# VH-VL binders against q6p0a1, part 1

Scores and structures below are computed, not measured.

Target 1, 160 residues: q6p0a1
Amino acid sequence: TQPHAGQPMDSTSVGGGLQEPEAPEVMFELLWAGLELDVMGQLHIQDEELASTHPGRRLRLLLQHHVPSDLEGTEQWLQQLQDLRKGPPLSTWDFEHLLLTGLSCVYRLHAASEAEERGRWAQVFALLAQETLWDLCKGFCPQDRPPSLGSWASILDPFP
Positions, changes and structure headers below are counted from each chain's first letter, unless a header gives other numbers; antibody chains are not in Kabat numbers.
ipSAE, averaged over its two directions, is called F for ESMFold2-Fast, E for ESMFold2 and O for OpenDDE. V2 adds 0.75 times the mean of E and O to 0.25 times the DockQ between the complexes of E and O.
Where letters were taken out, [cut] stands.

## First folded at step 1 (VH-VL)

Design l10 (framework fv_libivirumab)
Fold by ESMFold2-Fast, scan of step 1:
Structure l10 (fold): chain C 160 residues (1-160), chain A 123 residues (1-123), chain B 112 residues (1-112)
Amino acid sequence: as target 1 above (160 residues)
Amino acid sequence: QVQLVESGGGVVRPGRSLRLSCAASGFTFSRYGINWVRQAPGKGLEWVAIISYDGSKKYYRDSVKGRFTISRDDSKNTLYLQMNSLRTEDTAVYYCARGLSYTGYWGSPFDYWGLGTTVTVSS
Amino acid sequence: DIVMTQSPLSLSVTPGEPASISCRSSQSLLHSNGYNYLDWYLQKPGHSPQLLIYLGSNRASGVPDRFSGSGSGTEYTLKISRVEAEDVGVYYCMQALQTPYTFGQGTKLEIK
């Protein structure tokens, strides 16, 4: 009986519904125009005009409600993703979450002041990047599957 | 415009079977885990079962294990609960409830609920 | 199974006055990811339940700010700062840390 991560309520007009392909240029503008961490460690869209568009509302919902804001939550989400995925390609929804979670890690890594905390964010980001690479390779990457979060110690220190 | 509409309830005698349906609209059904929750007349809420977004994980309360089967047909945006060997204590309004999780896998919190369908098991 | 216990089981409040409902779990609902897996639901008379608070303290969309959730581990509280007539109903806490998900027995809120 595994722990379950709860999520905030969403709406189908904003996200979580039957979504048609969004305009790629608007999505790129949202991501490129500037995201920032709020005081609680959550990614936020800086441009309120862009955030009020249909794609912006969906991205805001994903960032606020579906992307973990802390290290422990990010590690747990990554572990669940690794346990649940059936192989490449990831669904569009899971791939969006993977990319946004990775972006969140980059912002948290930049904001980290302690060396140990910075190291942990960098490690989780590296594993998320490997999951992304594996999906982009369509299963033809040098490694068939990235290592799980729990196996990093063996990879980084093969000499006990 | 998220909607969940339950159907299939009715009055049956102990030992008989019913199949409940929950028709979903207004969201991408295949991305969400869905729960069944019941409420006996004048009593509190009781969780019954969950199915994950991909159908790979199903969990049940102990009193219905072996008797109830949760399933989904994503091509029809429909959730099912097959209820066999019904007992008088299964008498309740049955709700389906959408789970909202950061992976789309887990079944909580329950952000949208249907209106319920009534199951009465009596002699 | 995790047992959820609510208190009080019933509460009568004059409109405009505060109300407080407690929920206790038989084991900690604080996950190692830092979240408290405790949700609050309201069932108005003749209606389906609706989500009020999730993960201990987060208000669901459309829920007025007079509702607040607090607590961690095994002790949780739902507070209504100024009760309105529309708040009448039965309030339930639910743990979602593990299956089977379990509800408290419910607290009935009535207007005096």
Scores: ipSAE 0.006, ipTM 0.496, lowest interface PAE 12.7, mean pLDDT 79

Design l6 (framework fv_libivirumab)
Fold by ESMFold2-Fast, scan of step 1:
Structure l6 (fold): chain C 160 residues (1-160), chain A 119 residues (1-119), chain B 112 residues (1-112)
Amino acid sequence: as target 1 above (160 residues)
Amino acid sequence: QVQLVESGGGVVRPGRSLRLSCAASGFTFSRYGINWVRQAPGKGLEWVAIISYDGSKKYYRDSVKGRFTISRDDSKNTLYLQMNSLRTEDTAVYYCARGYWSGSYFDYWGLGTTVTVSS
Amino acid sequence: DIVMTQSPLSLSVTPGEPASISCRSSQSLLHSNGYNYLDWYLQKPGHSPQLLIYLGSNRASGVPDRFSGSGSGTEYTLKISRVEAEDVGVYYCMQALQTPYTFGQGTKLEIK
């Protein structure tokens, strides 16, 4: 679990219970600002102002400490996830981690210069996408899935 | 604290209509498929209908197809079951039940609302 | 439609003794994703049904370890290692592999 309870309460918003999680717009702004590999090969948020916000710092910590920085580490994490998974759905933390690891694969694939390495990043990304689809599509798969993943979506849909 | 509260049940004659509501609280309603399950007096559980998390897919047991309509209003965290052309065989306690993610299993149930169709 | 058949339809057990309930499906509930889409529910007298076991063998939150689910394909079993007074009620299996979702006819558990 990822308690985000430390974020400050808005002075104008008095909730009757637990604070709402971060707005989707904030997360989208962080992703829209773009990610890039630095000179040391580390993935970071391109917009330094957004990276310095509370959500930006959280995303930076995830990218630096929890998302593997190399191919072998990414393959090992995926295998660990598959071995330890005890059925759908994934926890919020595991699902977020899965999505960020997939995004990391896309950036690493783009930066790779050797054909063999590019192929391996593409394969790992495909497997991570399948894990994501499997979690999301248990019992139902939206029509907007790409054709390459459509067979998995149809298999996971219990509604004929 | 996840809660589902059904309402709208009552006593009606055959051929009449009722609209059941299920008010949800304590979770993000728009992320879950929700089911209606009924139980006739002294009988077993009978699945009635499901609506997917995004409202795009709706499925029904054959005996209610064309008579019952499941719908949801995510802005009000409320599920509905419009029941038309009611039959005596529809007499039951009606439960709404949260299907985990897309309906794979029912982890939370309401207390039920009673529908009696009698002449 | 998939037909679910439970046996026995009723059983009486002495407190502390084990209980076993079987559920048979008219076709395999094993999905290509590796999961068995069979769930177990308990309805205590005067109460709403509650989830006990999901996807064949996983205990729901708050369910004691004395409850276990097993089986695959068309044959499933719910076991209670030591029955307690609070376990009285009707047990239902349900398949969630395809719509319409279908329940077994129910098994009534009573204390001797």
Scores: ipSAE 0.000, ipTM 0.491, lowest interface PAE 14.3, mean pLDDT 77

Design l7 (framework fv_libivirumab)
Fold by ESMFold2-Fast, scan of step 1:
Structure l7 (fold): chain C 160 residues (1-160), chain A 120 residues (1-120), chain B 112 residues (1-112)
Amino acid sequence: as target 1 above (160 residues)
Amino acid sequence: QVQLVESGGGVVRPGRSLRLSCAASGFTFSRYGINWVRQAPGKGLEWVAIISYDGSKKYYRDSVKGRFTISRDDSKNTLYLQMNSLRTEDTAVYYCAKDYGRSYYGMDVWGLGTTVTVSS
Amino acid sequence: DIVMTQSPLSLSVTPGEPASISCRSSQSLLHSNGYNYLDWYLQKPGHSPQLLIYLGSNRASGVPDRFSGSGSGTEYTLKISRVEAEDVGVYYCMQALQTPYTFGQGTKLEIK
């Protein structure tokens, strides 16, 4: 019996089972302590040994060629993602791209020294987080649309 | 019942303006994208414009860009199409149509249409 | 713009016999999310269009099982397993992958 039309193909079956136990540990190391912003604002893997693993090479490809390194590029990609977006699910690759772009925003937010620039990165991150939440819900979120920043602010602090 | 009702059509000369309305009932209007689709006498269907559920995204057929403006008033459950600088080629029955999926596909509810005639 | 081409432009079918309508797109309608953004509509004489099939193969609410949609990428087919008198009208395919959304020319189905 074939999978339903529209379901993402399970990419886990492509790799060898011998790599499976190692991959989650490597990914955790890459995400927790292996990433750093370079002088151009691009997120990259510091440890060349980790980068040479199968999951490290895939992550490096996404970071080098698909994750924007500046605020304007990130805002532009977010706008393209939101323009009449054909709902979830995103492909595994597109979802990873979304997550890595969000992670890049977090790194840029923490690296920024000017309050206005920090605010802009925080805003873009919040919007990307809403897109991620919407995709994770597969269109079945508890409410009709992703929560807005205004909605969150009102819930967290009724006296703004 | 779930329905859309168009109004505002009429007979005008080239260069004039008309504003079409589409009144929605029986569903939560603010959750869905809504389209305008037209059909010239004896011709096929031609997509005109769409407005996203929150009103932030609006897209048009090239031949109407800069002349037509789509808008919505969710407090009144009403969609609008402001048509300026009308041309004889705009003569058609205009339908409003609600998307089935919130990701903008499958127009599942259509009005009966309102007729626009642009005649010299 | 994506161009939609239907064939045939007209067909006549004996009641109870099957009918098939083809739709071709100038570029793939398969999105990275795995869905084919092709919809099928029927416009009965004197009526507004009605949705038959969305996302390539999903029947709309109230549409009889005799209607089915298939295909992927650039080639799509609408099939009616046993045509009934009420199926008379003009059938349109439409791509909803990107704006401007575009319809095929329409296929007129008549009963013999």
Scores: ipSAE 0.017, ipTM 0.517, lowest interface PAE 6.6, mean pLDDT 81

Design l8 (framework fv_libivirumab)
Fold by ESMFold2-Fast, scan of step 1:
Structure l8 (fold): chain C 160 residues (1-160), chain A 121 residues (1-121), chain B 112 residues (1-112)
Amino acid sequence: as target 1 above (160 residues)
Amino acid sequence: QVQLVESGGGVVRPGRSLRLSCAASGFTFSRYGINWVRQAPGKGLEWVAIISYDGSKKYYRDSVKGRFTISRDDSKNTLYLQMNSLRTEDTAVYYCARSPYYGSGWYFDLWGLGTTVTVSS
Amino acid sequence: DIVMTQSPLSLSVTPGEPASISCRSSQSLLHSNGYNYLDWYLQKPGHSPQLLIYLGSNRASGVPDRFSGSGSGTEYTLKISRVEAEDVGVYYCMQALQTPYTFGQGTKLEIK
């Protein structure tokens, strides 16, 4: 029964089920459908169906095990990234990690109530954004240093 | 033209101090980390120190820690190496070398012409 | 500190023939980000060093196609497909995975 090498095979085939969406489409849908902070301050995917896709499982692992949930952990990760980062481009893993950590900062900044804590989240976010821009610009960005905490206050004042 | 030019080398006795300068032109100096690399006569290359783009991070080889200080003045597009308590084994040509990314070395895409430091008794 | 060892320390090549230089590190230079933090430099007689290859296999701007870098982990190779007179000098590998950055001893390339 085994077909002989070089012989044409039967042209009949069976289509096996519905294929999952392409990874980029699912990733954008995951981000668009919304993320939320859980009770422990960790970012998680709201839609369990989307989270069960191949890209959703990868994103869940990154959010739960690799993206810090608190300020100290985020600052330590940024310091490690800056100490170990050797230039653009970052690996796909590190770039995704960087983007998700920045997104987590935005959610935590929104949730923070103390002015000092908000200032620290804003500063860390600015530094993470700068790391992202450096990668996108391949090391030759028009703007190189993020504003200090004091500079942010000045820039955000609509009536200086 | 994009270039780095070192100066400040000379002949000194052991225990003395010397300050090296590296003048940058043709590129935005404040965007780059810069290194000092030395080469003893007839010997290979030896990394000495690096300063990050914003001056906040500095790293040194162990043999120069506590004796050498790297600094920068972005308003003058100039890098410095303050060398105190010089030893005969510090005798070398000193190059400044540009790291094309802001935070740390990993590769040096632009090198200066070098300045000679001789420490002899 | 990471120790870098080059082989051979000297090499004489007939013009137009290939040349190969090996560089070994005392520990892996492959980072978790997938990059190999090994660079190659050339110092021509009487000149400053110049970058040839960065992050294992990437040619620096202006470097001819005849130069190539390969390897991963602890074993790296610089190859020159057709050696020309202007390639004479001392070749150095450097690890940039961690400070202190360390260079190999250098390989002197001479023309027969």
Scores: ipSAE 0.000, ipTM 0.489, lowest interface PAE 14.5, mean pLDDT 78

Design l9 (framework fv_libivirumab)
Fold by ESMFold2-Fast, scan of step 1:
Structure l9 (fold): chain C 160 residues (1-160), chain A 122 residues (1-122), chain B 112 residues (1-112)
Amino acid sequence: as target 1 above (160 residues)
Amino acid sequence: QVQLVESGGGVVRPGRSLRLSCAASGFTFSRYGINWVRQAPGKGLEWVAIISYDGSKKYYRDSVKGRFTISRDDSKNTLYLQMNSLRTEDTAVYYCAKEGRTYFGSYYMDVWGLGTTVTVSS
Amino acid sequence: DIVMTQSPLSLSVTPGEPASISCRSSQSLLHSNGYNYLDWYLQKPGHSPQLLIYLGSNRASGVPDRFSGSGSGTEYTLKISRVEAEDVGVYYCMQALQTPYTFGQGTKLEIK
């Protein structure tokens, strides 16, 4: 995180207390409102009013400063995450970061025209999906099963 | 509780066909990949084939490719192995074995059936 | 195909003494996800195989603490800290890193 510009606190009221972290349900609404890649390869929220709310500003900070915008950065972050999996479990922040990075991969995969580039984005997405499933299924798993080793061929194939 | 029961084995001449079945109970069959593993008399274990949980991916040992077909019917909780053009080398006890659960692809075999015997001879 | 080699082929142990079985793979079984895709199975006389250890070192449900798996890459070991009569049978290692999955030739454990 690097907001060098000031962060306005327009929605904070002395009588109303502090802003609360938004529930995943609200984050889902933000994602559902429509995202697009900007000219720098970052995902951003299209709805200007929604992007200006407290949860919208929080999501924008994650997308701009914590989610990589290119393939090399995404591969480096995945490697760092895999190195850290020998340590403590993911925090809620880390898990949110993981999900948003995966979403970014899907958008970049859609935007890719070259078969080789598309294949690399698909590969990184598959590995991020494995990390996500591992975290979701620790201790209690509503979905029991990632694809078997052989089944990952369809995810890694840029032209299934 | 969790059980796999094989059937369909028998004595057959070379060149003939057999269809093995593996009936599953006590778990959600449609969520797991299942293996066929065989063991020739007095010999070690030999992996034969696997089918993914959704039936979209099937892999075989080279010696049975083109002759054996693995399939599943999730409405009946049953796995099949269609064995065509049988050879004397296919003589073995055939086990079905359920994948366990991991989150990184390849899975161990946590539940095994009792086996069904296939004998290919004259 | 990945070739799995076990040593020894047979082992006789006095009850209460430790036992050790080695398994070697022709290629590394360490995946980029950090797991070693090697499993250990026991086949007791007249029975189906049963899972003992999965992903290198994890004991399967119901498996006693006296069983442990270790190793990484191409060299793996199954250890029994104190052998009991019920441990008699043939032990197999198996790689599940890639198809075709391959088993070692088996190690027969007998009581002296």
Scores: ipSAE 0.000, ipTM 0.479, lowest interface PAE 15.9, mean pLDDT 77

Design r1 (framework fv_romlusevimab; at its last look DockQ between E and O 0.03; V2 from the best seeds 0.00; counts 0 for: pae E 16.1 > 2, off the site)
Fold by OpenDDE, look of step 2:
Structure r1 (fold): chain C 160 residues (1-160), chain A 119 residues (1-119), chain B 108 residues (1-108)
Amino acid sequence: as target 1 above (160 residues)
Amino acid sequence: QVQLVQSGSELKKPGASVKVSCKASGYTFTKYAMNWVRQAPGQGLEWMGWINTNTGNPTYAQGFTGRFVFSLDTSVSTASLQISSLKAEDTAVYYCARGYRGSYYFDYWGQGTTVTVSS
Amino acid sequence: SYVLTQPPSVSVAPGKTARITCGGNNIGSKSVHWYQQKPGQAPVLVIYYDSDRPSGIPERFSGSNSGNTATLTISGVEAGDEADYYCQVWDSSSKHYVFGGGTKLTVL
């Protein structure tokens, strides 16, 4: 039974509105206004008025179509990031996608009812954080190696 | 392609029961909520409630408690609406509608099932 | 309960612009969605989140939402646009989906 290769999310089918990332300040304001997980496990902007703004709609589309909503999808995205580790720095869009995915993991970690699921979300979050450091370190760190999050990974151990 | 295919038209007597099915295809069934919408003859759309396709937990709108039961068969990606103790006022077209992920709208609809309650 | 108000009917000549309104208390703070329903058919999503178009919906369809009124605009109306149109919102207070009463668009 050949593993069905997850069809690459065709970035082309999400209409032309997912252009360049909004200014970091705008994105921060949107995120600060609050997100919530719905009963289906999807992340939403809490303020509907804010969600209807152009930046809000863009964030909504990212959360709905690009940010993985399950552990498997998140792990797949993580694998792609790891494969890109030796390449150039991520594009602004990919970096934003990485950060939003990390944020998604935090919400899902807190929402998880089972210890095993929490542990898996915590692990993926830690690894995404590591990839964030890898990207930020590209071209700036002496050996192109980020500092180890080893001490933080121990804090995220779901099985103390 | 996403498709919702509903069961055929039903003619029932008052007091009987009916079960309408909605088979989903072309997407991961458990990732989207399934909604039910009623439309009486010559009337508008009325939301009846939804079922969480992941947990199986139903939520009923006001006025659709008691006689209305949402259920799932996840093995065949099918949602069902059962109406018991049918009344003449239950005569309507019933639609299943997919709740788009992370959205508060219905992106795909079944073709509808006409339920007629007549003595 | 939250209520959406639509005119029962709108008439327009071919090639002209139709405007269908949906009134609601502070509806501009909500996301409004629009459905087209032709006789004997299921509803079809034509606008979501006030102004976004699903794939396959013509550019002639547009939406706006501000204050107490959302509007579906159909430019260059064709005979095939004759249908009932429904606005819809999510009411977070009651946790209900709410539909407008529907508007019958007649192409003269």
Scores: ipSAE 0.035, ipTM 0.648, lowest interface PAE 5.4, mean pLDDT 86
Fold by ESMFold2-Fast, scan of step 1:
Structure r1 (fold): chain C 160 residues (1-160), chain A 119 residues (1-119), chain B 108 residues (1-108)
Amino acid sequence: as target 1 above (160 residues)
Amino acid sequence: QVQLVQSGSELKKPGASVKVSCKASGYTFTKYAMNWVRQAPGQGLEWMGWINTNTGNPTYAQGFTGRFVFSLDTSVSTASLQISSLKAEDTAVYYCARGYRGSYYFDYWGQGTTVTVSS
Amino acid sequence: SYVLTQPPSVSVAPGKTARITCGGNNIGSKSVHWYQQKPGQAPVLVIYYDSDRPSGIPERFSGSNSGNTATLTISGVEAGDEADYYCQVWDSSSKHYVFGGGTKLTVL
């Protein structure tokens, strides 16, 4: 039987041992202000301390091992997802992978300087968004065509 | 198969310059960062910095500014380290090491290049 | 600057368990990576992100990290495990990778 003890907010607390922030709080900080593109084009966690928390390590594993860092890899993964649409709904891990890949596309779109490159990232993002919606409505949406997201690609480009 | 092959050992006089090369194969060179690590005789590993293989932008650790230059030749998938004005304290084995994505850990290492600076 | 402390040497009999420690202020809040270096050879990554193993590394290699101490554990030690072992972290404040001083594992 463990005692009723509060979690310290300070991760360097010596009196309460090393405690990690609650997962929702850490995830909000990571996703809102904690991510950036590294020099190789991969999303990474800016703060190594945050990356060393349990939820940060899990997110880092997804970002480094499973989220493509370039357009070609992202297009290849999107093609693989389209081939798997007839299967069961994605696991929580795979769905997070899908969402993080979409977030990576948004960062790359923002960083792109050429209109053609921006267009390609926007298109891939729109297709990933459609696959996300498709997975969420497995068994409820028509199976013979993906959901339509209209002009998501043009909405994401600040100078379309 | 991923492979990093470094140039041969060098014996230099103080004040000379040396260039160590690291040729990569088995992967897309420009998709991974290249790090440099030094190991003096009988000592541990010391990180020197890294270079972005896509942009060519180098980043040096605090102790390695000035005399040390990281460069690339992407046409032959090669990264290089040049040390100018060599000192006896530069005697070490120099390793190139591939940084996995954000350069958080080093998954593949070159075999090392011994640089000896003496008399 | 951030400092990682390792014991200079650890001795263990074949088949027993070796534990190599890496001490650092609040190291449990950092990700620790471990490298094996045999004489005359380049380092080889054996554990990354505290406890993950690269492909090809036997399951008898494991890692942990909490508080002020990270530990590399090698169970069922074999003669081929004799090597220097280095821990490594990224220090956000200095923006440097930091290596421990290394531990020589001797199998008798």
Scores: ipSAE 0.006, ipTM 0.495, lowest interface PAE 15.2, mean pLDDT 78
Fold by ESMFold2, look of step 2:
Structure r1 (fold): chain C 160 residues (1-160), chain A 119 residues (1-119), chain B 108 residues (1-108)
Amino acid sequence: as target 1 above (160 residues)
Amino acid sequence: QVQLVQSGSELKKPGASVKVSCKASGYTFTKYAMNWVRQAPGQGLEWMGWINTNTGNPTYAQGFTGRFVFSLDTSVSTASLQISSLKAEDTAVYYCARGYRGSYYFDYWGQGTTVTVSS
Amino acid sequence: SYVLTQPPSVSVAPGKTARITCGGNNIGSKSVHWYQQKPGQAPVLVIYYDSDRPSGIPERFSGSNSGNTATLTISGVEAGDEADYYCQVWDSSSKHYVFGGGTKLTVL
């Protein structure tokens, strides 16, 4: 028996062990321990002992396989999410993926050395945050007006 | 710059086999699915299936189970299509096409490989 | 099993507007993507998700999708727009990518 495909993402590929989200408190502890970017631009868990646990290995695989590692990949996924605004709320798995992608933008923004690159990462982060807010309020918010970060978006914009 | 470069055209007799290669560059090969699309002379585009470049698992469209095999060599970022027991109706241009994981369109295409099967 | 139907040809005078249709049962609930293929060349994506343009595609190309019909619109048609145009969807029921039969655009 095959489950119904409710999401366009990953519907044509299988990632065993990556489909199930961790409990929020476990994910919070892993993120509290901290992530870092390596020279290749890949995020990993700073604490090697924590990284070797089952939840740590799962987070590593999520970061490796589902979080885009460059600006163009992140922008393409953002566009796909925007096209899906009329659909149901994202699955827990897809929502976790969205949040991790947003988090990766913060790390890349902090690591960027040029103002143009910082500006582009800041803009993409703001748009991902808007998609997160939109998904959280599906069924409650006006469907013809996406939520906005307001002053937060202006703070992140390097060209005010 | 993303590029998909396919192997050259092939002239084959019925019953032979052919292997079409598609070498990818300019991106992380395992982050994008590789699709195969056929176009017979004077006809439209026909999706043949795809291969998960991270796991190596192929999926074949209906009608392409049997003589068609998708494979990978990730050490050189190459996807391949092998067609065995060639028939005249296999005469076509074969394209590789990239899809972002979870996307439902093909953003980059190889230049196409013409396979001609005649006696 | 899902079928996309396109007219086999469309003729448009230079500078006028071409409209290429793609018919399918409840296609408005799907995302439609469009490709241009010139003779002897690979297809090129010109519209994705019904109405979005990839970088480098002129604003003359636009798309819409509702009900049972998706439409690719090319305003200010030029001789260089002569090509075959294909619509494409993903069909979740069959787990197949589906192309329309193609439409040959002729600029007369």
Scores: ipSAE 0.006, ipTM 0.486, lowest interface PAE 16.1, mean pLDDT 79
ESMFold2 (binder alone), look of step 2: mean pLDDT 94; pTM 0.959

